# VH-VL binders against ADP-ribosylation factor GTPase-activating protein AGD1 (AGD1): the designs that were tried, part 11

Target 1, 225 residues: ADP-ribosylation factor GTPase-activating protein AGD1 (AGD1), of Arabidopsis thaliana (Mouse-ear cress) (q9fit8r1to225)
Amino acid sequence: MHFAKLDDSPMFRQQMQSMEESAELLRLRCLRFYKGCRKYTEGLGEGYDADIGFVNALESFGGGHNDPVCVAFGGPVMTKFTIALREIGTYKEVLRSQVEHMLSDRLLQFVNGDVHEVKEARKRFDKATITYDQAREKYLSLRKSTRLDVAATIEEDLHSARTTFEQARFHLVSALSNAESKKRFEFLEAVSGTMDAHLRFFKQGYELLHQMEPFINQVLAYAHQ
Short names: E, the ipSAE of ESMFold2; O, the ipSAE of ESMFold2 at other seeds; V2, 0.75 times the mean of E and O plus 0.25 times the DockQ between their complexes.

## First folded at step 2 (VH-VL; framework fv_modakafusp)

Design m6a (from m6 with heavy chain K54E; at its last look DockQ between E and O 0.01; V2 from the best seeds 0.00; counts 0 for: pae E 24.2 > 2, placed apart)
Fold by ESMFold2, look of step 2:
Structure m6a (fold): chain C 225 residues (1-225), chain A 117 residues (1-117), chain B 107 residues (1-107)
Amino acid sequence: as target 1 above (225 residues)
Amino acid sequence: EVQLVQSGAEVKKPGATVKISCKVSGYTFTNYFMNWVQQAPGKGLEWMGWVDPESGETDVAEKFQGRVTITADTSTDTAYMELSSLRSEDTAVYYCARSRGYYFDYWGQGTTVTVSS
Amino acid sequence: DIQMTQSPSSLSASVGDRVTITCKASQDVSTYVDWYQQKPGKAPKLLIYYASNLETGVPSRFSGSGSGTDFTFTISSLQPEDIATYYCQQYYNLPFTFGGGTKVEIK
């Protein structure tokens, strides 16, 4: 078995380009996903606001003032219902916050941080490549006008530019590897956490309304007397 | 003391391959190019090509392209020249020579390669 | 490729004589011409670089001049130890090329 050594070769450069293209495609998909997440969480927030508005209207109907007819017919009963509906609203706000934190914020960090770092590392690599190429040209071309002692300095400058080029290449590979790792691990965790948040939201809502069921039935039974 | 020591004389048949080594000492191998020069019996000097030991980049004269491979091993501070598909006209002395990309300030002792059946 | 035409191909002179060798480039090579001495059975030795600069340890009887396409190498007073073949080389551009050589003998 012969394993290829990772070095500065045509095959290695092709592999880097393929990884970079994949990272840019992933960035576009993440931006679309982020937009969808923001729309969803904004809808949950608007739904919470609507819930509060509904509860406030119900409280006003059920005895929020000195109207003796309103108090006599519905005030105490409506208070129990309005308290329960407010609790359900708070569960919805918790869901909105969890989706925003677990998914929306992480998608934005990937786009703005990790993929942006790939682009920055590529720019630094391209710049180091140009500097290295210029140092090589100077070394070869300055044979036309270069003293021996200056030639030794130019040789040192070539070595320094080569070192910077190799470091920039390593940093680009590292940035690409980091972006790929985030794709495989963090997004799976974030989506799974979002599903769990929805499970907990519905479970809490069901448990609250289930406790209200005997009271609902009792009031309905009295209304039919 | 700068020193370039080449491998010993070789006798080869036509069609064979020869690989000559040039081990350096007394300086930082990666700071200088290594050149190879051919000298046929009774004839002048001909530049074959060079290698940059730091990067592995090479340049080979058109006359020798396709048959010459010039390499450097920085772990052993040794340059190599490999000449394939040997012909009787390749009978020559081969020199390694250090340069800053232009003039050759230090030379190996030469390696005689004889190609005959 | 830049061709270096060296003249004469051989010469014979007496000890103490002034010896002159010329080298003509097929195109302008500025001052990027070296001169090498090769004694029988030995590797070449750098004598002059950048057309006119003496390498360290080279006797002052050796000199070089020229620029552009025409170059001259001179031994002001030939000595017995100067029996050798002398080569010019341009390093203005790749491939580096040598002149045909000038064999110097003593009468």
Scores: ipSAE 0.000, ipTM 0.372, lowest interface PAE 24.2, mean pLDDT 81
Fold by ESMFold2 at other seeds, look of step 2:
Structure m6a (fold): chain C 225 residues (1-225), chain A 117 residues (1-117), chain B 107 residues (1-107)
Amino acid sequence: as target 1 above (225 residues)
Amino acid sequence: EVQLVQSGAEVKKPGATVKISCKVSGYTFTNYFMNWVQQAPGKGLEWMGWVDPESGETDVAEKFQGRVTITADTSTDTAYMELSSLRSEDTAVYYCARSRGYYFDYWGQGTTVTVSS
Amino acid sequence: DIQMTQSPSSLSASVGDRVTITCKASQDVSTYVDWYQQKPGKAPKLLIYYASNLETGVPSRFSGSGSGTDFTFTISSLQPEDIATYYCQQYYNLPFTFGGGTKVEIK
C-alpha cells in the first residue's frame, strides 16, 4: 500500500474510494463461500448425529446377555463394531469443528464485521469533512472589521474541525489497510488449514479401519462356513 | 456513460426456454456483478441471482434453483439469464442490474416474457 | 431468508406533503438497506444506499434513515413527478430481498 507517501488530494481520495469499493465487492463473494461452508459443516454435524443414532439402534438390537439375538451375533463382536463406529463419528465431529473454527468463523467475521468497520470509518470521515469545510468557509469569510471575539471563536472552531478531520482520515486509512490485509493473507491461511484438517481426518479413519481389517476378515471367514 | 441494454420481449409456450441478454457499455464488465430481478405483473421485485463475469461464479435464489442459468460472456460484454421449463407464473418483466456486490446502481430497461398456451 | 416488511402498501398525498415509508427487517441488517423508485412501465432507479446515502443526481427531498431492523424513507415535499412505487431492499445476506413496495399517488 502506498498510503504513507500520499498527501490528502483528489487522487488520494479516489484511491481510498476504489479500495472501499473493492472490499465491498468481495463481501458478497465471501458470503456465498460462507454459505457453502456452513452447509458443509451442518452436513458433517447431521452425519455425526446419524452415526450416533445408528450405533444406538445397533446396540439396542443386540439386547442383553440372555437375548437370543445378542447370543447369535456374539455380543463382544457387536461391541467392537459399535466402538469403531463411534470413533469414526468422533473424527467427523473433530473435522466439523476444525472447519468451523478455521474457515466459517473467519468468513463470517469478514462479511459482518470488517466491511462494516470500513463503512463506519467512512461515515465519520464524511461528517468530519463537512464540519471542516463549513469551518473553513466561515474563516475565509472573516472581514478586517469582524469583532475580535467572534474571529477568535471561528479560528478555534477551524482548528478543532481540522484535528477531527485528520483523525477520521487516519482511522479510515487504518480500516482499509486492515481489510486489505485480511483478504490478501488470512483467507489463504484459513483455506490451507482446512485442507490440512481434511488430511488428518482421512488419515485417522484409514488407520482405524486398517487396524480392524484382520478382525473383519476373521469374522467373514467364519460366517462363510 | 453506463448502459445496460436487454434483448427484446419474448412470447413462449409452457415448457419452453427463454434466454435474455444484457449487453453492457461504459464500464469494465468484469469489475461488477450482474444481477437478475423478476417482476411478475402487479407484483414486487424478486432477486433471481447473479454472476461474477470475471470468474463465471454464480449464485441463484432457492426459488429458481435448477431452472435458471446465469452466465457472462466477456468477449462481448454480455450477461445472460436462461430460464427453462417455463410456467405461466414465469410471465414477468426481467431486469438485469449492475452491482459492486451491494446496491444496484444501474438497471437494464427490462424484458417482458409472456408464457401462454 | 431475511424478510423486508414495507409499510404502507399504498398511500395518497397532496403536493408538498411529507411522505414517510417504513421497512422492517426480520433480522439485523446493519445499514445494508437501499431504496428504489419505480415509475410505471420503467426500470427501478436507486435513490438511497447504505440506508441514508443519497445517490448522485437524486433530489435532496429524498432521504433515508435507520439501522438494524427499522428503516425509514422520506420525501420531504412530495412533487407530481414522485408518483411511483418505492421499494426497500436488504443486501446484508443472500438472497437479496425486497420489500413489498409502496405505491405513492397524488390526490
Scores: ipSAE 0.000, ipTM 0.476, lowest interface PAE 16.7, mean pLDDT 83
ESMFold2 (binder alone), look of step 2: mean pLDDT 93; pTM 0.947

Design m6b (from m6 with light chain N93D; at its last look DockQ between E and O 0.61; V2 from the best seeds 0.00; counts 0 for: pae O 12.5 > 2)
Fold by ESMFold2 at other seeds, look of step 2:
Structure m6b (fold): chain C 225 residues (1-225), chain A 117 residues (1-117), chain B 107 residues (1-107)
Amino acid sequence: as target 1 above (225 residues)
Amino acid sequence: EVQLVQSGAEVKKPGATVKISCKVSGYTFTNYFMNWVQQAPGKGLEWMGWVDPKSGETDVAEKFQGRVTITADTSTDTAYMELSSLRSEDTAVYYCARSRGYYFDYWGQGTTVTVSS
Amino acid sequence: DIQMTQSPSSLSASVGDRVTITCKASQDVSTYVDWYQQKPGKAPKLLIYYASNLETGVPSRFSGSGSGTDFTFTISSLQPEDIATYYCQQYYDLPFTFGGGTKVEIK
């Protein structure tokens, strides 16, 4: 069943019900996804806190870049390592924030939001349906003895009510279709942005550690003296 | 006519496992989520979890995590809830309920599970 | 988890009385609240969904209202067949949670 050539048939009402059911099921699936995303971002935040705690402990053990214990374990290079480890930890916090903004917040907006235009279109459709049904019953109750001017008025009212009903029906179908399509595009954009945020995170981490290779080699050479 | 027909009452010992079935008819099983709800004697309702029969994906409330398995068999149009490591406080009536969007519009008749030594 | 605090826990009223039951959510749940009726020994039955929409076939004396955190369920004129326990439920976020129930009795 397709939106094209929609009549006032029971099949249209069943199709509209199916579309509304599908939209709500999608909202529930997004709710599960949102909870998973929130758990993931909370884990990133906890991981960041742990990273900072680890670096703080390492710095305290070494006594900072001027401490003789620090010199014994690799000298000023250990200070560069702790600074680099701290910066890698902050990349994790940036990733957490980006995932939250790009995916988690958008999923919550979908879960919380009903499209106002869809609700308004449904109300107008329901009202137009009642008006049309009443006009149909009046028309079907016409007798041959009914005055011509009364019958003509009833027939004109039926035509007007039918036109209004058809307009409301097409508007509702359009509103439902547009809302669904818009939300699907928004999900794809959010997921793609999340993947890009991960790419950026690993790229930053790699570039920073790659810059540390000379210092790593320096410490290895010192250890083999 | 939409119907959700649950398996019969069960009496179990502590530590045992119970598996309750919910066979549906009168609608397309894969178009709706199936939920499970616990009601202890004289108490209110508590949501246990759900399954999406189309994908097999499930979610279980934290209280029941680790002890509850919710599944669907699309070849028989039957949902299942399995509760393991039974305790006396699991004595309750268990309902299956269909989700139509944002509400539970059809419920099974309930299955009484009694856990006693 | 979203806490649904339902009050009163029980009430008694005369046939024809207006009965009001309230449900307070621990956070904003928009209008994603429904109301169920459960008669003794029976499964719950949906009465109201989306806070205020009457389920098909439910008598018009039942109504619901509210949004955000405060929700109200009303029986405009209590009838003998309305003896039951009534539950609110939110479906805004997982896990879905129910209110504690309100047992309605006739004096």
Scores: ipSAE 0.000, ipTM 0.528, lowest interface PAE 12.5, mean pLDDT 83
Fold by ESMFold2, look of step 2:
Structure m6b (fold): chain C 225 residues (1-225), chain A 117 residues (1-117), chain B 107 residues (1-107)
Amino acid sequence: as target 1 above (225 residues)
Amino acid sequence: EVQLVQSGAEVKKPGATVKISCKVSGYTFTNYFMNWVQQAPGKGLEWMGWVDPKSGETDVAEKFQGRVTITADTSTDTAYMELSSLRSEDTAVYYCARSRGYYFDYWGQGTTVTVSS
Amino acid sequence: DIQMTQSPSSLSASVGDRVTITCKASQDVSTYVDWYQQKPGKAPKLLIYYASNLETGVPSRFSGSGSGTDFTFTISSLQPEDIATYYCQQYYDLPFTFGGGTKVEIK
């Protein structure tokens, strides 16, 4: 009757393997996403460089405050536009830096988090597994004719080995589960923070350009003459 | 048992395209990434890129961008690597290798591609 | 890209000798380093993963150690069948990169 309890061992080992495989699949997907994030931040940086180049060209086109070309295009209002465009460019560089920190750095940390604790828990689990397998083999070899004191010792050793094995398995499952949960939480927090950074970037840009609206209208009215 | 079987050797002219297949058996194709590795004659190993067979998403190393297409067909459990605009420097052995996130545990037998006039 | 600098590029040793191969990563790669064996005309074969874990079916004379940037691979007692080229490889960050290889020969 009590022999039926002992055939759960393959199921427990299969559960452990499934947990480890799931964690590695998540890691692979994180690595791919991390490369996408690096490409995204590179694009933001290139966009910033282009913004600065555009503003520099506009300033050179308009010349100085009293330049005849500058006066022909609205003079002091043109200077105000170039200052505003530079400020929007700095907002974009801040956005790039925030995205780099929140996504790129965090994703790499997700990949490497809790590795030491999982490795140590795995070592302990492997040792406990060997001991439990050996004790189980001795128990399964028992015959009805085996001396009562020998059988009692083998049964006690099996119980102790099983308890140690189950405890080591629980610690390994907990380490894997904690690492998985931490990765999911940190991912969601990083993505949420990135979305907030984008919201703030567009809000600042809108507010700046909205304050420029009277000057925009003045230049447009002038251009229609 | 796990097997990765690649298509046979090919001889191509410069400017041509080669498409190498890697058919898998003995495991669930969609549970692992499939990688491609180049080894030029007498040289070391170089990672070309990978595909996630479940989603079809791929990534290609920057050196190979624009010339390499990596795909997976889950109906036939086969991964493909297509290299276009072949150059003499593309003469190499090409391997498929599956990954479990830590390591490449199974490799195909390799496909020799020779690019010559 | 993370560079893996492997040393030496070749070595020659007698049967029974201890052989040590090193890899230095250009940045911290934690323990995400593998070691592969490639015999002439064959595909690479995984020996060591996660810097120090022996793959199933690999003889116990093979071992690995290291963390961060400095990694070692050791054959405790070289055998005739160990003639091959050995590669380290990092998988900490994309693109995955290999060391230049170490060709091991018997004297």
Scores: ipSAE 0.006, ipTM 0.558, lowest interface PAE 9.9, mean pLDDT 82
ESMFold2 (binder alone), look of step 2: mean pLDDT 93; pTM 0.947

## First folded at step 4 (VH-VL)

Design a11 (from e2 with heavy chain A35H; framework fv_bepranemab; at its last look DockQ between E and O 0.70; V2 from the best seeds 0.00; counts 0 for: pae O 2.8 > 2)
Fold by ESMFold2-Fast, scan of step 4:
Structure a11 (fold): chain C 225 residues (1-225), chain A 120 residues (1-120), chain B 112 residues (1-112)
Amino acid sequence: as target 1 above (225 residues)
Amino acid sequence: EVQLQESGPGLVKPSETLSLTCTVSGGSISDYYIHWIRQPPGKGLEWMGTIYTSGSTNYNTAVQSRVTISVDTSKNQFSLKLSSVTAADTAVYYCARGYYDSSEYAFDIWGQGTMVTVSS
Amino acid sequence: DIVMTQTPLSLSVTPGQPASISCRSSQSLLYSSGKTYLEWYLQKPGQSPQLLIYKVSNRFSGVPDRFSGSGSGTDFTLKISRVEAEDVGVYYCMQSIELPYTFGQGTKLEIK
């Protein structure tokens, strides 16, 4: 990254604060989006449960495979419809799983992983800043009467503190930049993947029902007699 | 030698969105961050905001809800968009360079400025 | 916001005579590093502003040595030892210690 200067400045601090605010806003938006994704997948799960309930109710109405009521309703017709409806329910569960994996899991991974790293990097930076400030103040207080061994220790402490400060500064900036850039790509991929999952869900459902269309039309025509 | 050049529509109608660009030449856009400063006719200078090399931004609270600054690395351009404009937004708009590696001064190179008039 | 106040707002100077412009900030511009973030800019008629002085007293590259800045805390001064015709324009002080960056209202320097 581009932070090679040893001198602290308002401009650098302003940039860091802006990056931290952007990262926190991104985290908050990711959490809100995650909650929306959770509600959506919960709704898909409830829809699947409702589908199973509906199929079970139809099967109960028919009384089972060899029941007189099932036979009265043409047997094979009842069986085809219940199998198709059960498969459609399964497609919804696959969609739910794919949406959960592509959106919710990735968003949660970002919040738990990258945001934690930024918080830890900030704590290390704050500590290094205090240590460096203290070492610098002590160094600037050196007098000609200060013992050579004491002066040498203060100089080494300053050098060590400055190195630690610069490393912590670089790490914090790196963590902030990485958090922002990484999530932009992952979000776009996740949303696109989710739309692809919906496309495949509707296509698969359509194909199943389309194969049955002649049979559905035939049964409807007979029922109208 | 690095040069900055602003460009804009010249005239915008009240309530519309003003869009300006700042084109950088003579240097890598990744080495600089840009400030936008405006000057209403006969008045002083007002800092509007900045975009840093990271892409993060800071805006003057006076325009924060209406302003967006962005960068297009492929075109070597910075952009400023200001929504819901009024006559008070009539000004010469400048972009000015901040250098990422320098903490000495805020702006060293300024563009020529582009006049924007908000009128019906 | 930090308020920057300049005095005078306008002055007329005979060529070769000195000029002095004052700038006062509503709060200290001293940063924790010991540096003070006060800058001076000149806007010549019909031109963009240009940096003259940064960190109170440092001349920007190419700025003539007749320009000098001084001050500390909240009180700052820009001096031109011998005004020349090319010095005509509006002078602005600015603080960059905190956001938003703010400018003084400007001082117009004219030749008599």
Scores: ipSAE 0.357, ipTM 0.763, lowest interface PAE 3.2, mean pLDDT 83
Fold by ESMFold2 at other seeds, look of step 5:
Structure a11 (fold): chain C 225 residues (1-225), chain A 120 residues (1-120), chain B 112 residues (1-112)
Amino acid sequence: as target 1 above (225 residues)
Amino acid sequence: EVQLQESGPGLVKPSETLSLTCTVSGGSISDYYIHWIRQPPGKGLEWMGTIYTSGSTNYNTAVQSRVTISVDTSKNQFSLKLSSVTAADTAVYYCARGYYDSSEYAFDIWGQGTMVTVSS
Amino acid sequence: DIVMTQTPLSLSVTPGQPASISCRSSQSLLYSSGKTYLEWYLQKPGQSPQLLIYKVSNRFSGVPDRFSGSGSGTDFTLKISRVEAEDVGVYYCMQSIELPYTFGQGTKLEIK
């Protein structure tokens, strides 16, 4: 954003207002997206918990059953299977954590942090504008006959109000520039990182199951005899 | 020098969408913002809207429900879409430059304009 | 919306003679900074509009000094001290203080 050379003007305020409206529309989209992401990551977490529960049940069956035949078969067969299931669960938890940190947290920061700061900066600017307008009216009401001490106080108040107004204007521009930078760059990075996280999850799952395939075939071939 | 040129179909049927393009040459598109202004035959000028470098927009309330202004940075182009057109939308359409670091005036460079007729 | 009213709507002027165009706004164009946001544009025959005057009285770069603007509040005037043949066209005033930006109806200047 190239606000650095613009004075306060109707065109400056029109541009600021347009950018504030754009940021609010994006906030609503981000909030909807965040809610979808949260539901998705909750599902992955529940899936992970279910995987661990299933693995625990399988370990108890294979390692704790009092049938001597089950004990003999439970060791090597169940160990390979329970290790694979735990790894798949771990891959889900990594994916859940990656989506949360790469996307969900960044969406929430935009909604609750960056756009909130724009709204607060606007409120400060509006208040400073009112104070400055009031101080200017008092200054314009001065006459040549106004007592010197009264005139000096009014002039000091005007200077202070102007300084506060310009600081509030700068802060609003800064908040808008930050939100614009986030809009243009950070969301593309976050979505792309989330897509890559899904690619890695499925690749890891495929590689794990591919390693188990000879074991599965060997057991099935033996069971057919 | 920066130059603006409007392009699009000269004839549009009623109830359809009018689509125009403003092509910018002689500078970086990120340094400017663009207004759209129209002029019905034999009549005066009507500001339709503005798009800023951020992509945010302001529209004239008279056309706000039907107008969309956008930018395509890969093509150095701005576009205007006006939906549900009627004969009242027959006009010469201009794009005009607002310079991002000026607070003195609204428009300084105008395109040549393109005539759009809405007819059955 | 701020309504901009121009008078006259048409002028016929002998070359070398002065011309004046009046523009009235339905509300003040004075901004809180003390500046007034009134602009003048010229649309020559077959051409796009071009900026002449901004903020009431400031000539845009390249505009001859025979063009001058004045006024305050809601009443504004564009003057051409000596009309030349190249000044033919339609003159518009415009307010830039609030959206939507609005133009006057135009004043057509012709040579006698």
Scores: ipSAE 0.435, ipTM 0.771, lowest interface PAE 2.8, mean pLDDT 85
Fold by ESMFold2, look of step 5:
Structure a11 (fold): chain C 225 residues (1-225), chain A 120 residues (1-120), chain B 112 residues (1-112)
Amino acid sequence: as target 1 above (225 residues)
Amino acid sequence: EVQLQESGPGLVKPSETLSLTCTVSGGSISDYYIHWIRQPPGKGLEWMGTIYTSGSTNYNTAVQSRVTISVDTSKNQFSLKLSSVTAADTAVYYCARGYYDSSEYAFDIWGQGTMVTVSS
Amino acid sequence: DIVMTQTPLSLSVTPGQPASISCRSSQSLLYSSGKTYLEWYLQKPGQSPQLLIYKVSNRFSGVPDRFSGSGSGTDFTLKISRVEAEDVGVYYCMQSIELPYTFGQGTKLEIK
């Protein structure tokens, strides 16, 4: 975003206020999204635990059954199935981690970092504005009878307050520009990365199970005889 | 030469949404603050709202519950929508530029205006 | 909202004679920078408004030097030193110091 002119004016401040309100509304939406993302990643972690429990139960059922023909024929295939199911669980944990780091972390950085910086810059600007207003009032109240050294101090204070005010104004503009650029570009990247992580998860799972297809067919054919 | 041109339906039925566009020529819309101002027949001017280059907006509190100002960068256009219109919304609608020394003054270039009548 | 009050609401002026329009705001238009945000617009018959004066006394580009603005605080004046036929229309003052921007009710200037 570009300010065509950075001079302080009522119209400039009205634009700043509008941008701050927009950033706060986005912060609230990001916080809600972050909570949803956290629930999703917690669900993936619990799903991994359930995967391990399912595999353990399958191993116990198959390993405890001692029909010599079924065990001899199904034993190596059972091991292939349980290994594959454990690997799919591992893929799920990778997905959980990727969603957390690519999306959750970015949402939290915006909420706690970027918007927080806007709020702090606004506080500094408001304080500098009060100081500048007060220094200007003291300058405007100078009389012919005012001592030369007191008048010089008041003029120095006005200059210093003006400089601090302009610095605070620039810092607020910078914080708002940063927050605006984040919402335009970085959220698109985060969401797209999350979708790619899901694509890779399902692709890896499919490839693994595709390798199991002959063994699946073998067991089905045996069971149907 | 930067020019602004309002367009939209001249007649709108009560309770419907008034929708106008402001087309910018001779410059990039990324540089413009666009204001919407209306003038009821035989009456004065009323500022309705502003959209800034960031896409953020300020609205006149008198209409803020009903007004939406937006930008379509692909069409080089700004839009005004005013919902739940009544006969009181009958007016000439202007868009005006807040670009080029916008820190010095509010409006430097105005469109020609478009008359909108609200009636059955 | 800042109320802007213009007087007179109508003027009839002989060509070549001066004209003066007053604008009073309900609140000071003096900004903390020391600048005052009062603008004047002219709406010629059948036309959209055009900017004449900004920040009390600054003529917008292309505006003849017979137009001048003055005033401070809450009281402002637009003067035309020699009214010409092309000056006919409605003059509005407007404050740009706070939202909503508000206009005076207008002063219609006629010749003769």
Scores: ipSAE 0.462, ipTM 0.790, lowest interface PAE 2.5, mean pLDDT 86
ESMFold2 (binder alone), look of step 5: mean pLDDT 90; pTM 0.937

